# Designs tried in a protein design chat: VH-VL binders against c3mjb8. Part 8

Target 1, 104 residues: c3mjb8
Amino acid sequence: MRIKNKIKKRIIELIELAYITARKGDLELAREYIKLAEMYSRKGRIKIPLKYKRMFCRKCYTPLITGVTERRRIRSKILIRTCLICNWQRRYVLSRNKGSNKEN
Key: E = the ipSAE of ESMFold2; O = the ipSAE of OpenDDE; V2 = 0.75 times the mean of E and O plus 0.25 times the DockQ between their complexes.

## First folded at step 1 (VH-VL)

Design P12 (framework fv_pritumumab)
Fold by ESMFold2-Fast, scan of step 1:
Structure P12 (fold): chain C 104 residues (1-104), chain A 126 residues (1-126), chain B 107 residues (1-107)
Amino acid sequence: as target 1 above (104 residues)
Amino acid sequence: EVQLLESGGDLVQPGGSLRLSCAASGFTFSDYAMSWVRQAPGKGLEWVSAISGSGGYTNYADSVKGRFTISRDNSQNTLYLQMNSLRVEDTAVYICARGYRYDFLSGYSEYYFDYWGQGTLVTVSS
Amino acid sequence: DIQMTQSPSSLSASVGDRVTITCRASQGISNYLAWFQQKPGKAPKSLIYAASSLQSKVPTQFSGSGSGTDFTLTISSLQPEDFATYYCQQYNSYPLTFGGGTKVEIK
């Protein structure tokens, strides 16, 4: 548990660093940090928490920053996310409880 | 539900040191970036320092860089600010603030503040 | 450092009035701007983030607009509890910086 907690912390740190790096404009380096986080997740058999998993493109691993690397649309309780780098797209059904979301 | 409670403010002499604490409750502390913001008597707000949710990344205002250290203990839900080489101009109410880690609907993961503590007064004087 | 300039520094208004406060950044900050309300002796309360998104439980008389360098906070119909000092804050880049504040006083 101690080892797994340490690896989980490392994964989160890498995703945080990737996001900061992408905001500064270095998308290539940011993608490498995300790939490294995925490697730690895979080798350590530790799931990336859903919250952090939603911070990057599942196809190209670019951190998703609204208006910079991502476009978002909300239509009738459906959130549509589009990666501006690789055109990856995903839809999410939003519940009646405002602020709740569900993957479809 | 969400609460932030600062402590540790005191009267200190110039050149002295203080450590401030902020006890968090009502949310998963490690999911949020945290900041210290100060407000001198009768003045506006000034950002002092920020720390990421994991504690792996920190930032400081130029006025405090090299003198102040921000840290956190996620097992105790506590944020700290170690203040060294204090100056008269550091006199202020120090407030801890929670940065929103990630808003799925808007796509922002930012250091804007959604909850604030009540503050603790630090006075640097003779 | 990004300088945030608020105007006016203070204003006098009556209940029911429409109040407009402006905030200008010294360089482009996209929509990375927040608005806060502070009452005397109290900690700030968050109102708006991402220039125009209302925080939960914030009344709909508050609205924000703008992008880039020019931003506006509007209170469509001032209530008794809205007499306070309002601050803008950019979070585009470090160091995080606040505007000087706008005090909304009873006329």
Scores: ipSAE 0.133, ipTM 0.725, lowest interface PAE 5.1, mean pLDDT 86

Design P13 (framework fv_pritumumab)
Fold by ESMFold2-Fast, scan of step 1:
Structure P13 (fold): chain C 104 residues (1-104), chain A 125 residues (1-125), chain B 107 residues (1-107)
Amino acid sequence: as target 1 above (104 residues)
Amino acid sequence: EVQLLESGGDLVQPGGSLRLSCAASGFTFSSYAMSWVRQAPGKGLEWVSAISGSGGSTNYADSVKGRFTISRDNSQNTLYLQMNSLRVEDTAVYICARGPSSFEDYLRSYGMDVWGQGTLVTVSS
Amino acid sequence: DIQMTQSPSSLSASVGDRVTITCRASQGISNYLAWFQQKPGKAPKSLIYAASSLQSKVPTQFSGSGSGTDFTLTISSLQPEDFATYYCQQYNSYPLTFGGGTKVEIK
């Protein structure tokens, strides 16, 4: 009823702001927004929702923007995401033509 | 059933203002980015503005920056477009659309998958 | 801004024909490309997202291909209900941009 909902909303807003900031070319400020979101997550004991957690590099905290800060490749059923800043990679198993792994 | 219904289109003089609304139903509105797209008579589609699910991020086409403001009321499941300093070249059918999802859900990634019927805005002297 | 060049602007075809529409981005957009169908007096209908993924309930004669800068929409066997205007749209970066449209007309 009190504070956790406010913290969760702020975490989401910071990650979204970081993404927009990175698209405008300010990667350093975008990383700071992500770090701030992580700090709110730790202090508030609120896990970042998985879909928002997937919007930034786990290693360097740069927002992942396809063709700008991230490369995506699909081979068979596997999505390979590569951070162009630090070369971090992650692989995801995909299902064809269905919206599985949706979160509200 | 997922639906988007626009309203507020009218005849306005150059320099005037108008607010459009888009009522959403059948889905969790706050979980999706929303867009406004316009189409002038006999012309193609032009993206106007987008807003994130939380409302924390907004983007605008260069042609409307500083004149139009996109906003949303997640408690009422409604998207808005406040249009100021209207020009004759803003005459178009304005359509709301759900998405795109690249910012909200990287794994799902879809374009504008649900569209309203549109509302006509005519700017004429 | 990313410019989307769509070709041809119009084409005439018969039922049963294979129709191909192309879309070119002025810079790389990975696979963040969508295709839409619009019939006169109606709102656009989403056909394809992520360059090649078919939207739910869209007929299987539609397919998309391409990545980076060059993209294609193919209608393998044109049906009477497929006569419409088709648009591509990049959603890789803001501002979002549409192609100029391709009108598919009956011969």
Scores: ipSAE 0.000, ipTM 0.555, lowest interface PAE 16.7, mean pLDDT 83

Design P14 (framework fv_pritumumab)
Fold by ESMFold2-Fast, scan of step 1:
Structure P14 (fold): chain C 104 residues (1-104), chain A 125 residues (1-125), chain B 107 residues (1-107)
Amino acid sequence: as target 1 above (104 residues)
Amino acid sequence: EVQLLESGGDLVQPGGSLRLSCAASGFTFSSYAMSWVRQAPGKGLEWVSAISYSGGSTNYADSVKGRFTISRDNSQNTLYLQMNSLRVEDTAVYICARGSPEELWKYLSGYFDYWGQGTLVTVSS
Amino acid sequence: DIQMTQSPSSLSASVGDRVTITCRASQGISSYLAWFQQKPGKAPKSLIYAASSLQSKVPTQFSGSGSGTDFTLTISSLQPEDFATYYCQQYYSYPLTFGGGTKVEIK
């Protein structure tokens, strides 16, 4: 594999490791994994895939685990995600197709 | 040249405490994650604890969690391991190890490219 | 935790022999595997990182291969100074874990 593909794979691995680590209770280490992923994304000029980007808080870098580090609410066809650690919030407009979300 | 020199190993009774030090030289200590690894007499290697380059992240093996504390003083180029509530099964040579020079592992201890000679900790009554 | 299993636990060999040591991870670790050599009474010495990359100054008789779960360390022509215990280590995730070691003894 080429260098860019290696970096992308490592970014994904780091985010997945962060999620597993957070589920085991180590939020501090999980945040460090996410910070590393962001650094590789920035330095390599490689965008984090959208589904992985949605796995962590954009403000404090804590992995988002529903009922543990994240709260989800639906109001008027809008999904509201709230980080329970830093209160970061993101809103997604839900369409008739449940798999189709508009991210701001 | 890279050098890691451990000190502080001693004979301690069960329930006792001990503080280990690792003096680093020959490289920019503040740029590397560091770990402690131990080896019981006649046994294999066991990772004990790791600390990021800045000291902002620490991690521990389940066997020592809540009893041991890893820390570092980047101004003195020294790594520490504070060991409390020592058990007979903590008897081992404790070895200081430098994390990978790769940027990826600067924040997290990865593989170990340089090792110290170790310091013996014996826990017995 | 990721368990690392080494095979064999010990082997007997003669100078000039080709020696192969195997390391298996309980889950996929990509190429995040290192190999270390340890002689009696001494600290470990790094041999290989990233499954196949030789550390500086390590003799060319040493080579590593593998990815995912199955890894091998090969010594193409065993030298007198190569009689030692060899360990693999995964650094994919915490806790960092080592294999149980393989002792290479003189025949």
Scores: ipSAE 0.012, ipTM 0.630, lowest interface PAE 8.1, mean pLDDT 85

Design P15 (framework fv_pritumumab)
Fold by ESMFold2-Fast, scan of step 1:
Structure P15 (fold): chain C 104 residues (1-104), chain A 125 residues (1-125), chain B 107 residues (1-107)
Amino acid sequence: as target 1 above (104 residues)
Amino acid sequence: EVQLLESGGDLVQPGGSLRLSCAASGFTFSSYAMSWVRQAPGKGLEWVSAISGSGGSTNYADSVKGRFTISRDNSQNTLYLQMNSLRVEDTAVYICARDSPSWEELLRYGGFDYWGQGTLVTVSS
Amino acid sequence: DIQMTQSPSSLSASVGDRVTITCRASQSISSYLAWFQQKPGKAPKSLIYAASSLQSKVPTQFSGSGSGTDFTLTISSLQPEDFATYYCQQYNSYPYTFGGGTKVEIK
């Protein structure tokens, strides 16, 4: 398999490992796994799949676990995700005329 | 305004069949997974079945596997539950519920946010 | 299957009281837990999702907490309209499972 495929697999494994590690309460180690995944993404010029990119805070790199490290609220069809560690927020517009979501 | 309206509940004999419908309005139906939940008289809630927004994935409680089939018609905004080989213990109010948005599966917020009023199915000899 | 154990099965309380209901999962469900209120003859009403997130228009006397296996629903000051049966439900994995319910009765 091409080197890029191996790097992509490693990025995914690191993010999944980070999530499990955060669930066990080790947020510092979990952040280090996420930072390593981002380094592989940058150096390999491989985009982190959107599914996995949404699993962690973009500011502090803490895995986002609803009710543990993140808070989610819905107001007027807008989903608001808040990192409980650094207060980073991201807003998602739920549904548009095309049936697509939007992040702002 | 989100509305879910069940119909099709009836009195049936053991071994019989019945099809329930849930008419959805007030939201983009195809963007949400849907579930059926039942409640026997005087008893608690029991999840029965779930279907993804596209209809490509279905899941069932062990008690109904092989007998019940969940389906949906996104062009008609309608959820169905086909019930075969009915048993006395299937007697319950069957309620449809809106599940997590299928296009936001990775966000996993949701839970059941809207419920219908239910339709009564009675299985007796 | 993930078993949800809810306690107590019933409790008696007065208006203004603080009420606490607990829910335990047989294995970790992260924060994929919802709480519902049901009044006699009515369909359930969604109160809380993701263990601690309040549904739109749900009164602030309701709050949820917990993660992993142990979860709590708190009603900080019981109102007359809060006398009902409460259910927890895990949505971490199929099959979805509900707790047995807690009936909150007037004292």
Scores: ipSAE 0.000, ipTM 0.556, lowest interface PAE 15.4, mean pLDDT 84

Design P17 (framework fv_pritumumab)
Fold by ESMFold2-Fast, scan of step 1:
Structure P17 (fold): chain C 104 residues (1-104), chain A 124 residues (1-124), chain B 107 residues (1-107)
Amino acid sequence: as target 1 above (104 residues)
Amino acid sequence: EVQLLESGGDLVQPGGSLRLSCAASGFTFSDYAMSWVRQAPGKGLEWVSAISGSGGSTNYADSVKGRFTISRDNSQNTLYLQMNSLRVEDTAVYICARDYEYDSSGEYVYFDYWGQGTLVTVSS
Amino acid sequence: DIQMTQSPSSLSASVGDRVTITCRASQDISNYLAWFQQKPGKAPKSLIYAASSLQSKVPTQFSGSGSGTDFTLTISSLQPEDFATYYCQQYDSYPLTFGGGTKVEIK
């Protein structure tokens, strides 16, 4: 396995660990895992896959768990995600096909 | 089978305190936010307090802020409501409800199970 | 706070009737609206979430509709076990708020 593949796997593992840690109530530790994943992404020049990038707040790095650390609303075919920790919002324009959307 | 069983309701004098418990079984307790809802005799439903699955976030109705504290023990599958400085208007059946299920899909299953309630009477 | 206005406060109906209950929010709540049934002396039973999604094991005679500020609960053919008080509740923002309830009584 090439070095970059190992780093990418580690990034994903850190984000998954952060999510589990946040579910257990340790938001500070969860944020540190996300920050570490971002550091590996930057230094290794490896993109975090979009699905994993959408698992945490871009402003405070808290894992986004619907109903715990995140609120989701749909208004006029726009999905609005709100971080309950820092009030960061991201709007996603929903396509006519459910599940397809892009960050605003 | 999902079950929620409240206990701790009693007759208390104004200014007194009570701690209510809700024992949960039949599901992964930590995956769900939990709420307390109350109903005064002959009246409608009033939401009292909510707590996230991890216990990291709590919310309260203005009528109980500063007096009531919601908490949970995920190791024992138990939800609590500590009630201080009780008032006659707090007299109600207090009901435990399983709130939203948190997950990455963003689909809410909301207040899908309720307990039978426990009666709190605040009277002199 | 978001006020939930429910109408009517009570209604009388016969078995087999179509019953409609309305709920109005004081501001846009998208589809974050739930409906509950409560029989005397019993805990509430959840019927509908997300304005129109049936809870598990809820009979298909129940349906919900609406978005934004105006919502409706419909019972297409009233059964003997459907005589109860019905409540709507918004879960868009804290504090969570319930409607005043609609009592469905035997005619």
Scores: ipSAE 0.000, ipTM 0.548, lowest interface PAE 15.6, mean pLDDT 82

Design P18 (framework fv_pritumumab)
Fold by ESMFold2-Fast, scan of step 1:
Structure P18 (fold): chain C 104 residues (1-104), chain A 125 residues (1-125), chain B 107 residues (1-107)
Amino acid sequence: as target 1 above (104 residues)
Amino acid sequence: EVQLLESGGDLVQPGGSLRLSCAASGFTFSSYAMSWVRQAPGKGLEWVSAISDSGGSTNYADSVKGRFTISRDNSQNTLYLQMNSLRVEDTAVYICARDEYYDYEWGSYDYFDYWGQGTLVTVSS
Amino acid sequence: DIQMTQSPSSLSASVGDRVTITCRASQGISNYLAWFQQKPGKAPKSLIYAASSLQSKVPTQFSGSGSGTDFTLTISSLQPEDFATYYCQQYDSYPYTFGGGTKVEIK
């Protein structure tokens, strides 16, 4: 309980640090932070919160920053995200207040 | 109503410094990246610099790297451009523009939808 | 260092004409392309984002198309207020780059 909360907090901190690091231009270091967060997630059996899972490429672990490491396209109500490093792609259904992952 | 109002443009000697300001109103300033764009008299548009929603990331055109510094004060809804070592070729109208929308859950969205009126910077003797 | 080549540099047209302006990127930019209108002495006005999406309050005579490297702005029936200079801009990656502009003037 206590341990799981500490691990979850560390996972979030690593992803936030990775994003800041990528924004400053160090993509390789940022990927290592994400990989470390994924390792903590797997070893601790803690799910990465959806908000934070959306901050990085699920294939190459590069933080997703629009115009830098990510391209976004909107078709109707669907947001399409493309990683510019590895060409990973994910689709999301948009709503008035917030987006949601309705991809089946 | 979204408004962007630039100020600080002036006549400056080569090698001088100047600080431009852009006052934003009518939207959540802290949710948008912001850019500076310039236009020399009779010429086209040239992107100068951009800053992320939080101010944690900045980008510059090669022509101004090391001389210009972009910054923002989200509590005052104001964007700044500190211009040092000014050259005659920096003479232009400097315009602030609302750039990418930034959402912490989804990341950023591309907008680039509103522009200010601009402020004239003249670099000469 | 994405180069944006815009053509033509100028054109003459009459009210009611269909006008097309093209913009080519030196590398693929998906749909991260915006179009702007600028009248003499005024700041640019945003017309289109994401290559084909109209900005709020922009008249329906304006449309954009294209993806990847080749893009087009179309004015289906030129109005008196549409005589201006038009610019394309890529915002796929930094540094952002603009086309050289197309001046649409009265015939």
Scores: ipSAE 0.000, ipTM 0.553, lowest interface PAE 11.5, mean pLDDT 83

Design P19 (framework fv_pritumumab; at its last look DockQ between E and O 0.07; V2 from the best seeds 0.00; counts 0 for: pae O 8.7 > 2, placed apart)
Fold by ESMFold2-Fast, scan of step 1:
Structure P19 (fold): chain C 104 residues (1-104), chain A 124 residues (1-124), chain B 107 residues (1-107)
Amino acid sequence: as target 1 above (104 residues)
Amino acid sequence: EVQLLESGGDLVQPGGSLRLSCAASGFTFSDYAMSWVRQAPGKGLEWVSAISGSGGSTNYADSVKGRFTISRDNSQNTLYLQMNSLRVEDTAVYICAREDYDFWEGYYDAFDIWGQGTLVTVSS
Amino acid sequence: DIQMTQSPSSLSASVGDRVTITCRASQGISNYLAWFQQKPGKAPKSLIYAASSLQSKVPTQFSGSGSGTDFTLTISSLQPEDFATYYCQQYNSYPLTFGGGTKVEIK
């Protein structure tokens, strides 16, 4: 299980690196880091933890930074995230203002 | 309760070394990026270093790059700052700070929780 | 590096006054700006993140505004506990940088 734990740590590290890289303005390199993380996830059969999976666009792999690469809107207790690069959208149902694990 | 508690500050001679610790409690430590911020006597705040939640990414102010190393032990909920080749201008209160993580608001990297600080004095 | 310039460096005010502190970034930082309050001998306290969002339990007399390069912290009615030094900080890019601080003193 140690091998899987090391791969999971590498996946997380790549996503964190991608976010920081995008914050510095290099969106192309950031996407490559996310693609690499997805590759490790698929080949290792290791799920990306939900926290980290929510940090990037599932369609174009751009890290989602509010006001820079994503737009957020809250309407009727529904959070709508829009990727400003590819227009991908995901809806999240808010529950008790503690968030929700549900996605559309 | 969420708390950060620093320790390890001391009087050291120029050229000396010191390791600071920041003990975290009341939250899932590995989910948060952490920073060290310092404040020289009577001066303003200066960011020193940051580390990602996993420990895989680090950043440093140019003034400390090559001399200081930030690290963390997520199993012990502890943040570290290894300070080498200390200079008199490194004299400051060193404070650890937690970077905010709020998925619903979409913001990361803003400090929300601060420790009390630990004093490092570099003098001969 | 992004330079943060605060003005004024200090000001004198009375309880009940409206206080305005400004912060200017040397380049665009979107809304990645935070405000902190620091009382003598104490660690900073986070007041505002994302230029305008109040931290938990921060009194409503505090408000933030601005985006891009020009930002403002407003204290609508100064209370005795609000005499402190205030710092802005950008977290758009590394290295993270703070303004020089604004000391709010009793008149």
Scores: ipSAE 0.340, ipTM 0.803, lowest interface PAE 2.9, mean pLDDT 88
Fold by OpenDDE, look of step 2:
Structure P19 (fold): chain C 104 residues (1-104), chain A 124 residues (1-124), chain B 107 residues (1-107)
Amino acid sequence: as target 1 above (104 residues)
Amino acid sequence: EVQLLESGGDLVQPGGSLRLSCAASGFTFSDYAMSWVRQAPGKGLEWVSAISGSGGSTNYADSVKGRFTISRDNSQNTLYLQMNSLRVEDTAVYICAREDYDFWEGYYDAFDIWGQGTLVTVSS
Amino acid sequence: DIQMTQSPSSLSASVGDRVTITCRASQGISNYLAWFQQKPGKAPKSLIYAASSLQSKVPTQFSGSGSGTDFTLTISSLQPEDFATYYCQQYNSYPLTFGGGTKVEIK
């Protein structure tokens, strides 16, 4: 339990670091941090929290930054997020409560 | 009135450097992703670079990657393009463009506002 | 990269004519295509673009259609002010790419 929490913390730190790195313009290094985080998740059998899982493209591992690496659109009460690097796309059902949006 | 005004275009030699500016007015500058698009004389349009509203993330065309740097000063409502190691093929009118954004819905769309452009000429 | 093939490169028409310009993407871009008009010595002007279920306001004689890979700009009745060069552009993914342009000239 103690070790799992430590690993979870490292996973989150890597994802946050990836985001910062991407903002500095180094997408390649940022993707490597995300890949490393995924590896830790897999080996440790630790699920990445949804909040952090939504911070990067699950196809190409690029941190999703609105306006540059991500495009967000609303259609028929569905939020469509598109990775502008690899065209990976996910849909989210919009709800009044921001925390209750479900991934489709 | 929403307006974009480019400046800084000049005649430079190959290998030289130049910095372009785009002054924005009439809207909340920091809410919008911005891009540079160029057009060589008698040719079509070519996307050059984009930057997020906050300025935290950037993207470049392969033709300018490593040579050009896009940046912005949201306190001054100004977009910049630093061009280094200029080549003859970089000769073009450089235009800044705003990506449309719906603040309430939180989505981005295509370019809706264009500047008039500034001419950059690279020649010996 | 997504290549945009625009056709024809040029055409001659008269006032009142119906004009059709086509744009093909090398891969699916959904409906993330924009059309721009450019007159000589002027910056491009946004003509038609769509965001999800929304479409830009355009002059009555202009209309856009298509999804996926094939798109069409139609001028139902060419007006004197419509003689210009038209460009399509995909904004589905980076790098953003434009068609080669179509110059509409007076016959």
Scores: ipSAE 0.013, ipTM 0.626, lowest interface PAE 8.7, mean pLDDT 88
Fold by ESMFold2, look of step 2:
Structure P19 (fold): chain C 104 residues (1-104), chain A 124 residues (1-124), chain B 107 residues (1-107)
Amino acid sequence: as target 1 above (104 residues)
Amino acid sequence: EVQLLESGGDLVQPGGSLRLSCAASGFTFSDYAMSWVRQAPGKGLEWVSAISGSGGSTNYADSVKGRFTISRDNSQNTLYLQMNSLRVEDTAVYICAREDYDFWEGYYDAFDIWGQGTLVTVSS
Amino acid sequence: DIQMTQSPSSLSASVGDRVTITCRASQGISNYLAWFQQKPGKAPKSLIYAASSLQSKVPTQFSGSGSGTDFTLTISSLQPEDFATYYCQQYNSYPLTFGGGTKVEIK
């Protein structure tokens, strides 16, 4: 296993752990896991995969759990996600296919 | 077609070991957390173990902790359960299950896809 | 650990009946509650997630409600194919836990 692959795996593990931690209600610890993952990404120049980038708020690093830490609204073909902790919003164009792990 | 196929169930003696496999197809395996769930004949469902999509986080029911090891090989799209120190109470159909991930719905779902199961019988 | 108490353990009903099944968590689980259907000799089938969201391709006679500790699965008009055992399951925290099941039998 190459060193960059090991660091990438660690980044993903931290984001997965952050999501579970946030589900348990410990948002402060969850944010610390995200911040650590971001630090590994920056220092190692390793891109976080898109699906994991979308799992947390880019402003406050809170994992985004629909109905708990985020609100979703769909207007026409636009999904609007709002972080309920810091009110930061992002917009996404809805894809035609929603039956699998698809992105815009 | 999304599919989970378990194999490796057998008749074993107490104290024995067995390795179960779950072959996944029709989806990007590494995107999904996976679990083993078991069902004793005529009884209800019991969660056994879970593993994250990357394989970096594992969890176990207390009844199997220290004896069972969940693992995955994302390059082979296969989930495993290594069962050691088997007991009569481990007799069950073992079923692998997928936790759904859907960006547009915004959360990890509960189990959305289940395998057919493989029977493990532990007989003294 | 979060204990899931499911009621009733069994019931008898006729085609067309409205059936309700309850599930109570020993502590709050927000809406992290799923419902499954299992027919004899078959794998479980997901019906409901997030307490009230219908899984894809699940018939609309199924609905779920509740949050926190008290949850209900409702079959608005029982069909012949709905005679099965139903399980609730919390996925709020590990260890994941199931209710004891409710067998729905034909009267």
Scores: ipSAE 0.185, ipTM 0.733, lowest interface PAE 4.4, mean pLDDT 87
ESMFold2 (binder alone), look of step 2: mean pLDDT 90; pTM 0.917

Design P20 (framework fv_pritumumab)
Fold by ESMFold2-Fast, scan of step 1:
Structure P20 (fold): chain C 104 residues (1-104), chain A 124 residues (1-124), chain B 107 residues (1-107)
Amino acid sequence: as target 1 above (104 residues)
Amino acid sequence: EVQLLESGGDLVQPGGSLRLSCAASGFTFSSYAMSWVRQAPGKGLEWVSAISGSGDSTNYADSVKGRFTISRDNSQNTLYLQMNSLRVEDTAVYICAREYDYGDYEFDYWFDPWGQGTLVTVSS
Amino acid sequence: DIQMTQSPSSLSASVGDRVTITCRASQDISNYLAWFQQKPGKAPKSLIYAASSLQSKVPTQFSGSGSGTDFTLTISSLQPEDFATYYCQQYNSYPLTFGGGTKVEIK
């Protein structure tokens, strides 16, 4: 159990590191950190928490930073997230509660 | 409410060392990146260092690289700044601030709250 | 490093005046800009994040605008409690950097 907790901590650390790295402008290295986090998740059979999963592009693994690597648009209570690197899009139905991450 | 309280500021001689603490309450400390900011007497704000929620990643201003170390103890909800090889120009009020939740980029906040600050005086 | 240039360094104003403070980034920071208010002897207070979004419980006389490199903080009708020093900060990338501050003084 302890080992799995350590692997989960490492997954989260890698995603946080990827975001910091992307903010510094190194998108390729940031993608590698995300890919490594996915590898630990798969091999350890530990799910990446949904909030961390929503922090990167599911197609190209670029960390999603609004206005830098991601565009967000709202139309008729639908949030549309677009990765500016690979043009991946995901739509989220906005709930009554602002800031809910579970609409999709 | 969410609160940050700094401690550890003191009078210290050039070349000396000092450790600052910032006690957090009212929120899930480990979910947030944290920063140290300083302000010299009569001067503006200067960002010093930041640490990720997990403690895995750190960043420093060029003026303090190699001398200061930021760290955290998530079990005690405490942020630290270890200051070594102190210089007269490090004299400032040191303030901790909450940056952002790395999993919560959709919420409406940034650098909220701020602590009240702790004064560090480096003088011979 | 991204350098933040704030203008003016100080200004004198009267209650009821419209006050405008500008902040310029040395490179594109999208909308990753925050504004802070600091009163003498006190810690800063967060006013605005994401260039134009008002922090919770901040009065509506404060507004922010801009994107890319040029940003503005506007106080539509200066109140007695608004005499303070204002700082911008970019948070697009590390190291985080602040503007030099603008002191809003009583005329």
Scores: ipSAE 0.005, ipTM 0.592, lowest interface PAE 10.7, mean pLDDT 84

